# VH-VL binders against q0aze0, part 202

Target 1, 268 residues: q0aze0
Amino acid sequence: MKIILVNNRFKENTEKKAQEIAGQLSALNVEVIIDNGLDEPYAGTVDFIMVLGGDGTMLRAARRYGQRAIPVLGVNMGTVGFLSNIEINELAEYLPLILREEYSLEARMMLEVAVFQQQSLLTRVFCLNELLLRSNSPRMLSFALEISGQKLEPYRGDGLIVSTTTGSTAYSLSAGGPIADPQLDAFIVTPVASHIINKRPLVVSPEREISLHLLEEREAIIGIDGQIKMDFGAENRVLIKRAPHPLLMVNLKAKPFFTSIDRSLQRQ
Key: E = the ipSAE of ESMFold2; O = the ipSAE of OpenDDE; V2 = 0.75 times the mean of E and O plus 0.25 times the DockQ between their complexes.

## First folded at step 9 (VH-VL)

Design K14 (framework fv_inotuzumab; at its last look DockQ between E and O 0.02; V2 from the best seeds 0.00; counts 0 for: pae O 10.8 > 2, placed apart)
Fold by ESMFold2, look of step 9:
Structure K14 (fold): chain C 268 residues (1-268), chain A 122 residues (1-122), chain B 112 residues (1-112)
Amino acid sequence: as target 1 above (268 residues)
Amino acid sequence: EVQLVQSGAEVKKPGASVKVSCKASGYTFTNYWIHWVRQAPGQGLEWIGGINPTGGYTDYRRKFQGRVTMTADTSTSTVYMELSSLRSEDTAVYYCARDTSYYDYLGEFDYWGQGTLVTVSS
Amino acid sequence: DVQVTQSPSSLSASVGDRVTITCRSSQSLANSYGNTFLSWYLHKPGKAPQLLIYGISNRFSGVPDRFSGSGSGTDFTLTISSLQPEDFATYYCLQGTHQPYTFGQGTKVEIK
């Protein structure tokens, strides 16, 4: 068995802990590739991805590997979030099930985000939580939203979030969007500090295409999962679709979403 | 091995422009953002902006917007930074630096160019 | 702009000394996902800066284990456990959590 161990590089001493776990796995004849986010993603075939850390580490793993249809297990290292399944101190207990491939999978919709200049594709990024369009100055943005070619009234405000249901508990929630069941496939479109009072969050079919562009030149950025930031100008357009493949999240231990929701939010 | 090699020192008069190059090698050029950082004499380090070489996306510090232009040439694996309307305060060593993370834009810089001294005088 | 203040601005030390440099930001450097983009650099005159520590406490490839980083929120520390002759330099922290990215003003470590 060959696995990728995605390291929580953003917290103290994570490299040492990842090496310790890799040693334990290697002692069981598991080939381990450690991904610290410093190099290109491992391109070869692997059977399983183990994410050591909280929701942020899972988001990086999803962007790097989520379109490869590989099971991904979240292993919590301290703070309970929405995307971990087991605790680090339980890993030895569940490892036999992992090796025997005895677990269930929960599919989580991802976004495919394509950014254009005029008609030229500039970049394509996959994400698990959201795309954020926001002002990068004190001035508000004026921007256009289209849903499957249907042009909505222009938006004015600080920005817009296009989220998956998994991302409904992230920035979208802070901007007034609903908490959504992550087992649903949907876009959640949430205005950020809209100057137009009756612009409400929208829940949109995953079959739709969402397009955004600025109506006047302003300092703006596109944010992806709170971890990627890109300059965005009046000559740019972004197109958002459901990604071809969902993230395949491993369930080894029952983790009820609804009964844990308040506690998970308090720890973010 | 990852290497960033910059063009040589330049002397410019106030009001002129300067274009500094940064040639990358030892990695896939389009997979990492390149940032520019400067250090004026007796001063600390100052971030100027960054560029994603894949599509030429740029992110400029507000202080430099309107005077700085960053471009990338994927055929030569080279990033350029042009600073216009030069002032004596722009005298500095200019560094290019690679973002640490594949495809991400994290604001942590693993490999740096050797620096290019730009002197604005007279 | 996030203000980042290092202390001390300079210090004198001998080979073998333990050196501690602090970096304090005007805002938390933890993003909404709990991740912090705080890095430390070593800079010698006429040379390029060198990454020492990324993500608060992770040593970059080839960095000796005498260098360590710690901290959270707004307060961060670089420690050199036993100063070596090659460690006399200026040290900078950089916050990459909030745009624009901002460096501390630097800490010069000189031979006593």
Scores: ipSAE 0.006, ipTM 0.577, lowest interface PAE 9.0, mean pLDDT 86
Fold by OpenDDE, look of step 9:
Structure K14 (fold): chain C 268 residues (1-268), chain A 122 residues (1-122), chain B 112 residues (1-112)
Amino acid sequence: as target 1 above (268 residues)
Amino acid sequence: EVQLVQSGAEVKKPGASVKVSCKASGYTFTNYWIHWVRQAPGQGLEWIGGINPTGGYTDYRRKFQGRVTMTADTSTSTVYMELSSLRSEDTAVYYCARDTSYYDYLGEFDYWGQGTLVTVSS
Amino acid sequence: DVQVTQSPSSLSASVGDRVTITCRSSQSLANSYGNTFLSWYLHKPGKAPQLLIYGISNRFSGVPDRFSGSGSGTDFTLTISSLQPEDFATYYCLQGTHQPYTFGQGTKVEIK
């Protein structure tokens, strides 16, 4: 068996723990690769991915490996989030099940985000939570939203979020979007406004395509999962689709999604 | 009402260890991180580390790693901070504080304990 | 580590005065979502510190409206519009965006 341990290089304690776990796994004749995000994603074949940390680390892991159809386990290391299945102190208990491949999988839809300069593709990214279009100034943006070729009325506001149902409890929630069952596949389109919310959030079929562009010469930014930032201007277009493959999240124990909502809200 | 109540003042010799307690009440104990901050005489506030009562995961400032141990007892809603190999420079008032952030990096403290004076002297 | 420089280190003021305290960080305290974990605390000798402002400009529950916070990126300000007798204390800013968390060195507000 070959396992990737994903940790966060910006959190020293996760790196130390990754090394410790790697030693333990090696003692059990498991081949281990540690990925702290510094280098390119490991290109070789692996059987299992273990994410050590919080939701942010999971999001990065999803972008790096989510298209490879590899089971991904979130191991929480002290954070409150929605993307981890077990706690770090539970790992020893569940390790035999992992090694025997005795676990269930939950498919989570991801986004395919393509950013264009005129007709040229600048970048393509797969992400688990959301795409954010946001003004890079105190001024509101004017931008066009199209859904499957249907052109909506122009949007005016600080920005727009296109989120998966998984991402509904992330930035979309802060912007006033609905909380969605992660077992559903859908786009959530949430307007971002500091003072005035002009439009209601939209729930859109994953079979549709979403496109965005600015209607004026303005400076904006594209944000992906709160971890990638790109400049976005009038010459740019963004196209959002359902990713061709879902993230396969490992489920070792039942984790009630809805009971976790209140806990997260208490911290807002 | 949220309250953090700490144990009493301690006097220790250099090289010894000290264990300070912080009892939480008025909220769901396991929902929030507890951090420790100290203030040496004439100095400012310094973050030491934090613990998640859920699972007991800890995050320590590098300068204290290997010397500080934080633990949590969910049955008594109490967090402990133990500092070993004490030095005169460790003389300070130690505070526990509750974190309110649900983000990965945490970092805002809404309620604080009354403080515990730890004096290290030969 | 992120350095946080607080100014001034001390000031003398009278009741009714407008007081301004500044914190500057060595790097931006905004994360990728635009959230900034910059908070302000009031600390009196022998007492527990008290949260005044969180997220740059949000007053904590029970905090009088004479306290306000502002700023962005690397520069932040706490303002007391009209100093009251109970406001004489030491004030600290805290950055919680980056590990490890770091405080400003404090500002002691003394009676003139």
Scores: ipSAE 0.000, ipTM 0.495, lowest interface PAE 10.8, mean pLDDT 90
ESMFold2 (binder alone), look of step 9: mean pLDDT 93; pTM 0.946

Design K15 (framework fv_inotuzumab; at its last look DockQ between E and O 0.01; V2 from the best seeds 0.00; counts 0 for: pae O 16.7 > 2, placed apart)
Fold by OpenDDE, look of step 9:
Structure K15 (fold): chain C 268 residues (1-268), chain A 121 residues (1-121), chain B 112 residues (1-112)
Amino acid sequence: as target 1 above (268 residues)
Amino acid sequence: EVQLVQSGAEVKKPGASVKVSCKASGYTFTNYWIHWVRQAPGQGLEWIGGINPTGGYTTYRRKFQGRVTMTADTSTSTVYMELSSLRSEDTAVYYCTRDYEGTYLYSPDYWGQGTLVTVSS
Amino acid sequence: DVQVTQSPSSLSASVGDRVTITCRSSQSLADSYGDTFLSWYLHKPGKAPQLLIYGISNRFSGVPDRFSGSGSGTDFTLTISSLQPEDFATYYCLQGTHQPYTFGQGTKVEIK
């Protein structure tokens, strides 16, 4: 068996733990690759990915490895979030099950985000939570939203979020979006400080495509999962659709999502 | 009722090995860690190591690594601790105990009656 | 290793007395979630140790109300509000937050 341990290079405690776990796994004749984000994603075949840390680390892991259909386990190391399945203190309990591949998987829809300049592709990213378009100035943006060829009325506001149901408890929530069952596949389109009073979030079928572009020459930014940032202008267009493959999240322990929402949100 | 019943007293020579058993009952055997703790004469309690009966994952105190082996038999709900290369300093009462939390964390709630191991030439 | 020191090592008391035992660790016993795995045990010769308190202040099932635990971080206390004849024993604190798990050296409560 070959396992990737994903940790955060900026958090020493996660790196130390990764080394410790690697030692333990090696003693059990498991091949271990440690990915702390410094290098390119490991290109070789692996059987399992273990993410050590919080939601941020999981988001990075999802972007790096999510398209490869590898089981991904979130191991929480003291942060409150929604993307970890077990606690670091529980790892010893569940390690034999992992090694025997006795676990269930939960498929989580990801976004495919493509940013264009005219007809040229600038970047394509798969992400677990959301795409954010926001103003890079104190002024509002005017932008067009198109859903499967249907042009909506122009949006005016600070920005727009297109989120997965997984991402519904992330930035979308802060912007007033609904909390969605992570077992549901859907887009959540949440306006950010819209000039239109009571502009409602949209719940959109994952079968549809979403397009965004600015209607005015104004500087904006695109944010992905709160970790990737790029400039966005009038000559740019963003296309969002369902990623071709979901993230396969390992489910070793039942997580009471709905009963734990308040606790998780209060500590964030 | 949760019970841990250990094997009887042992007398060993230096250099020999001893294997102590701990039979668990009254709860789901595979849901909890079993740890071993010893008490030498006139001394306090000392943690030796622990085993998760599910898969047999073990963790040992460094000073015992290479000399202690813990195993679990799920069919009989029994955990074993084997200590090799015995020394006079290993003379102690050995206890098995169930982890209250059932994780890496050590909060034992139920204990065996203890097994006296005497090492003498 | 985390060092755990109990105070006092021994004490003499009478039935009805208030008894206080302290446990100090070399580092904080709180984990990243703020949970602290500090437990107290009663041990009599020839008997199995008995859990009294877990998680600093939680009484284990069947433990009398006269036993209480308090503290945080590195300083913890076991209190017996009114010592009973059956309480004469050796008491140990245990930290279960950091490996290797370590006990205090024990406090022997003897009859005056």
Scores: ipSAE 0.000, ipTM 0.448, lowest interface PAE 16.7, mean pLDDT 90
Fold by ESMFold2, look of step 9:
Structure K15 (fold): chain C 268 residues (1-268), chain A 121 residues (1-121), chain B 112 residues (1-112)
Amino acid sequence: as target 1 above (268 residues)
Amino acid sequence: EVQLVQSGAEVKKPGASVKVSCKASGYTFTNYWIHWVRQAPGQGLEWIGGINPTGGYTTYRRKFQGRVTMTADTSTSTVYMELSSLRSEDTAVYYCTRDYEGTYLYSPDYWGQGTLVTVSS
Amino acid sequence: DVQVTQSPSSLSASVGDRVTITCRSSQSLADSYGDTFLSWYLHKPGKAPQLLIYGISNRFSGVPDRFSGSGSGTDFTLTISSLQPEDFATYYCLQGTHQPYTFGQGTKVEIK
């Protein structure tokens, strides 16, 4: 069996732990590729991906590997998040099940985000939680939203969030969007500080295509999963679709979503 | 094996433009962003901007907006940085560097050897 | 712009000395997930900058064990446990959390 260990190298002292786990796996004749996030993703065939870290590390792993239809296990190394399945101190207990492939998979919809200038594709990125469009200046944005070619009345405000159901508990929630069951596939479109009263959050079929562009020259930012920022101006547009493949999350330990969200909200 | 090789030193007059090249080898060119950083004499390092070679997406530091243009040629694995309306303050060594995660300059790992651009009458 | 200030601006040291360089940011370099994009570079005249430390404390491939990094929030430290002849250079920290990305002003480590 060949696996990828995705390490979070943007936190203090993570290399030692990743090497320790790689050593344990190698002692069981598992071929291990360590991905530290500095280099391009491993392109060869692998059977399994193990993500060492919290939700931020899982979001990076999803962008790197989520389109490859490989089982991905989140292993928490700190505070409990929404995307980890087991704790690091439980790994030895669950390793036999992993090696025997005795686990279930949960599919999580991803976004495909394409940024254009005129008709030219400038960049494409995948994300698990959300795209954020926001102002990068003291001034509000005036922007257009199109859903499958249907032009909505112009938006004016700080910005807009387009999230997956998985992302419904991230920035979308803070902006007033609904909590959604991550087993559902949908877009959740949440305005940020809209000055147009009729702009309510929308829940949209995953079969739709969502397009955004500015209606006047302003400095704006597109944020991806709160981790990637891209400048966005009046010459740009962004197209958002359901990604070709969902993230395939490994389920070894039951994680009751609804009680987890209640605990998370109490912690702020 | 990763190498970034830059074009040679340039001498320019104020108001002119300069175009510096950065040729990449030893990795898949389109999988990494290329950023530019400069160092004026007696000063520290200053980020200028970056480019995604796949589609030519660029981001520039605000002070250079309107004077800098970055382009990429995937057939030669080369990025170009053009700085226009040169001033004496633009005299510096210009470096290219690579980083994987797009517009964030997480931890640029490999750097070019540098290109001295001198702006004088 | 996020300002990053290094201390000291220069220092004199002998081979074998322990050297400590501090990098202080005008605001926290932790993002909303607690990830910190702070790195350290070595730069010698006429040569390309070299990555030493990324993610606060992780040594880049091939970097000797005498280099270590630590810190959190706004305060970060590069330590050279036993200075070697090749370590006389200028050192920079880089914050990559907030655009525009900014370097510290540099710390020159000179022969005493």
Scores: ipSAE 0.396, ipTM 0.758, lowest interface PAE 4.0, mean pLDDT 87
ESMFold2 (binder alone), look of step 9: mean pLDDT 90; pTM 0.924

Design K2 (framework fv_inotuzumab; at its last look DockQ between E and O 0.01; V2 from the best seeds 0.00; counts 0 for: pae O 14.0 > 2, placed apart)
Fold by ESMFold2, look of step 9:
Structure K2 (fold): chain C 268 residues (1-268), chain A 121 residues (1-121), chain B 112 residues (1-112)
Amino acid sequence: as target 1 above (268 residues)
Amino acid sequence: EVQLVQSGAEVKKPGASVKVSCKASGYTFTNYWIHWVRQAPGQGLEWIGGINPTGGYTTYRRKFQGRVTMTADTSTSTVYMELSSLRSEDTAVYYCTRDYEGTYLVSPDYWGQGTLVTVSS
Amino acid sequence: DVQVTQSPSSLSASVGDRVTITCRSSQSLADSYGNTFLSWYLHKPGKAPQLLIYGISNRFSGVPDRFSGSGSGTDFTLTISSLQPEDFATYYCLQGTHQPYTFGQGTKVEIK
């Protein structure tokens, strides 16, 4: 069996712990690839991905591996988030189940984000939580939102968030969006500091294509999962679709989403 | 072996442009951002901007916006930085450096040898 | 802009001394996902900068264990436990969390 251990080289002690776990797995004749974020994503066939850390490390793993249909387990190393399934001190207990592949999978929708300059594709990226369009100056943005070719009335404000249901508890929530059940597939479109009073958050079908572009020249940015930032101007357009594959999250231990919301949100 | 090899030193007059190249080898060029950092004589290091070779997406420090252009040629694994409207204050050693994560300057790990650009009347 | 300030700006030390350099930022360098992009570089005249420490405390490959980093939030420290002749250089911290990305002003370490 071949496993990728993903850690965040910038979080305290995750690299040391990854080496310890790799040693334990190697003693069981499990081939281990450590992904600290320094090297290219491992391109070969892999049976399982173990993410050591919090939600941020899972977001990186999702961007690197989410379209490859590999089971991904979140292992929390201290701070409870929305994307971990077990705690690090429980790993030894669950390891036999992992090795025998005795677990279920929960599919989590991802976004496919394509940024264009004029008609030319500039970049394409996948994300698990959200795309943020926001002003990069004291001036507000004036921008257009299209949903499957239907142009909405123009927006004016600081920006807009397009999130998955998984991302509903991230920036979208802080901007006034709803908490959504992550078992649903949907886009959640949440205005940021809108000066248009009747622009409310929208929940739309994952089969829609969402398009954003500026209506006048302004300095803006596109943020991806709070981890990637790209300049965005009047010459650009972004298209957002449901990604071809969901992230396949491993479920070893039941985590009641609704009864744990307060605890999980306190650690954001 | 990851290697970033830059073009040679340049001497320019005020108002001219300079284009510095950075040729990458030993890794998959399109998987990493290239950032540019400069050091004026007797000064510290200053970030200029970066480029994602996939799609050519760029980000520039505001003070250079409008004067700097970064491009990438995936067929030669080469990034270019062009700085226009040169001033004497632009005299510096210019470095390219590799960074895996998006527009964050996460941990630039490999650096080019540096290119001295001298702007004098 | 996020300001990062190193202290001291220069120092003189003997081979074998413990050297401590600090880097203070004007705001927290932890992002909303808990990542902190604070790294330390060694820069010798005529050479490219060399990565020593990334993510506050992680040694880059091949960096001797006499180099260590610590800190959190806004306050960060590079320590050289036993200074060697090859360690004379200027040291920089870099914050890579907030644009524009900024280096400290540098600390020149001169060996007596």
Scores: ipSAE 0.006, ipTM 0.547, lowest interface PAE 10.5, mean pLDDT 86
Fold by OpenDDE, look of step 9:
Structure K2 (fold): chain C 268 residues (1-268), chain A 121 residues (1-121), chain B 112 residues (1-112)
Amino acid sequence: as target 1 above (268 residues)
Amino acid sequence: EVQLVQSGAEVKKPGASVKVSCKASGYTFTNYWIHWVRQAPGQGLEWIGGINPTGGYTTYRRKFQGRVTMTADTSTSTVYMELSSLRSEDTAVYYCTRDYEGTYLVSPDYWGQGTLVTVSS
Amino acid sequence: DVQVTQSPSSLSASVGDRVTITCRSSQSLADSYGNTFLSWYLHKPGKAPQLLIYGISNRFSGVPDRFSGSGSGTDFTLTISSLQPEDFATYYCLQGTHQPYTFGQGTKVEIK
């Protein structure tokens, strides 16, 4: 068996824990690769991914490895979040199940985000939470939203979020979006400070395609999962689709989503 | 119409490698996983692995890990499966197949015509 | 690995007969979202396998109404209400929920 341990090199406690766990797994004749985000994603075949840390680390792991159809386990290290399944102190208890591959999987939809310069592809990214279009100035943006070729009225505001249902409890929530059942596959389109007072978020079928472009010569940025940032101008277009792969999240322990929402949100 | 067209029959010696191609048409190539399945003489169907043409990421059955390599060429809408260190037990008809669900989760719908690979001394 | 066992391994039937094939898995094929990736295929020698049923009970495009699928959890059934001459073949179930994905060993339907 080969396992990737994903941690954050900027958080010393996660690095130390990764090394400790690596030692334990090695003693059990398990091959271990530690990914702290410094290098390119490990290209070899692996059987399991263990994410040590919080939601941010999981988001990074999802972008790096989500396409590879590898089970991904979130191991929380004392943070508040929605993407971890077990606590670090529970790992020893569940390790035998992991090694025997006795666990359930939850397939979480990811976004495919493509950014274009004119007709040329600049970048393509898969992400678990959301794409954010935001003004890079104190002025509002004017931008066009199309859904499956249907052109909506121009949007004016600070920006727009296109989120998965997984991401509904992330930035979309802060922007006034609905909390979505993670068992649903859907896009959530949430305006950010729209000039239209009662502009409502949209829940869109994952079969649809969403496109965005600016209608004015303004400076904007694209944000992905709150971790990737790039400049976005009038010459750019963004196309959002459902990724052709889900993230396979390991479910070792039952974690009721709805009963934990209030507790989790209160701690933030 | 969705079509998967595979390369022709192969005859190989033990220890050699074989590379089978699967050309897809009639749909958006990058939207669907392609899987490979084989059938040895007198045996049933066996899943080998799959590839996501979007990024070229793969998943393989453990017994084939280290021996099988799947690749995708988006410019030609073609997926390749290479199997190395061939042995007699690898003699089989190899099929490429498209995933109906359009995800990693396997529900193959359309299949190639199959490629016979014979491994003999 | 998830074990998938079909029964029977072979059967003889006549045109017009009702045929039932079962597939049993060693663990539930339902994921945490309630999706079950159980499919049925028809395979004739020298031809590519053909999808009959996906998601337990959904007929693939062009599949005749005489084919139906049912079941849940670990037990699944393919039913041919009235066997036709073109239905003599080997049938396979496939679980696509758990890696590695595994087929049943097959059921050969032969003419009596």
Scores: ipSAE 0.000, ipTM 0.466, lowest interface PAE 14.0, mean pLDDT 90
ESMFold2 (binder alone), look of step 9: mean pLDDT 92; pTM 0.939

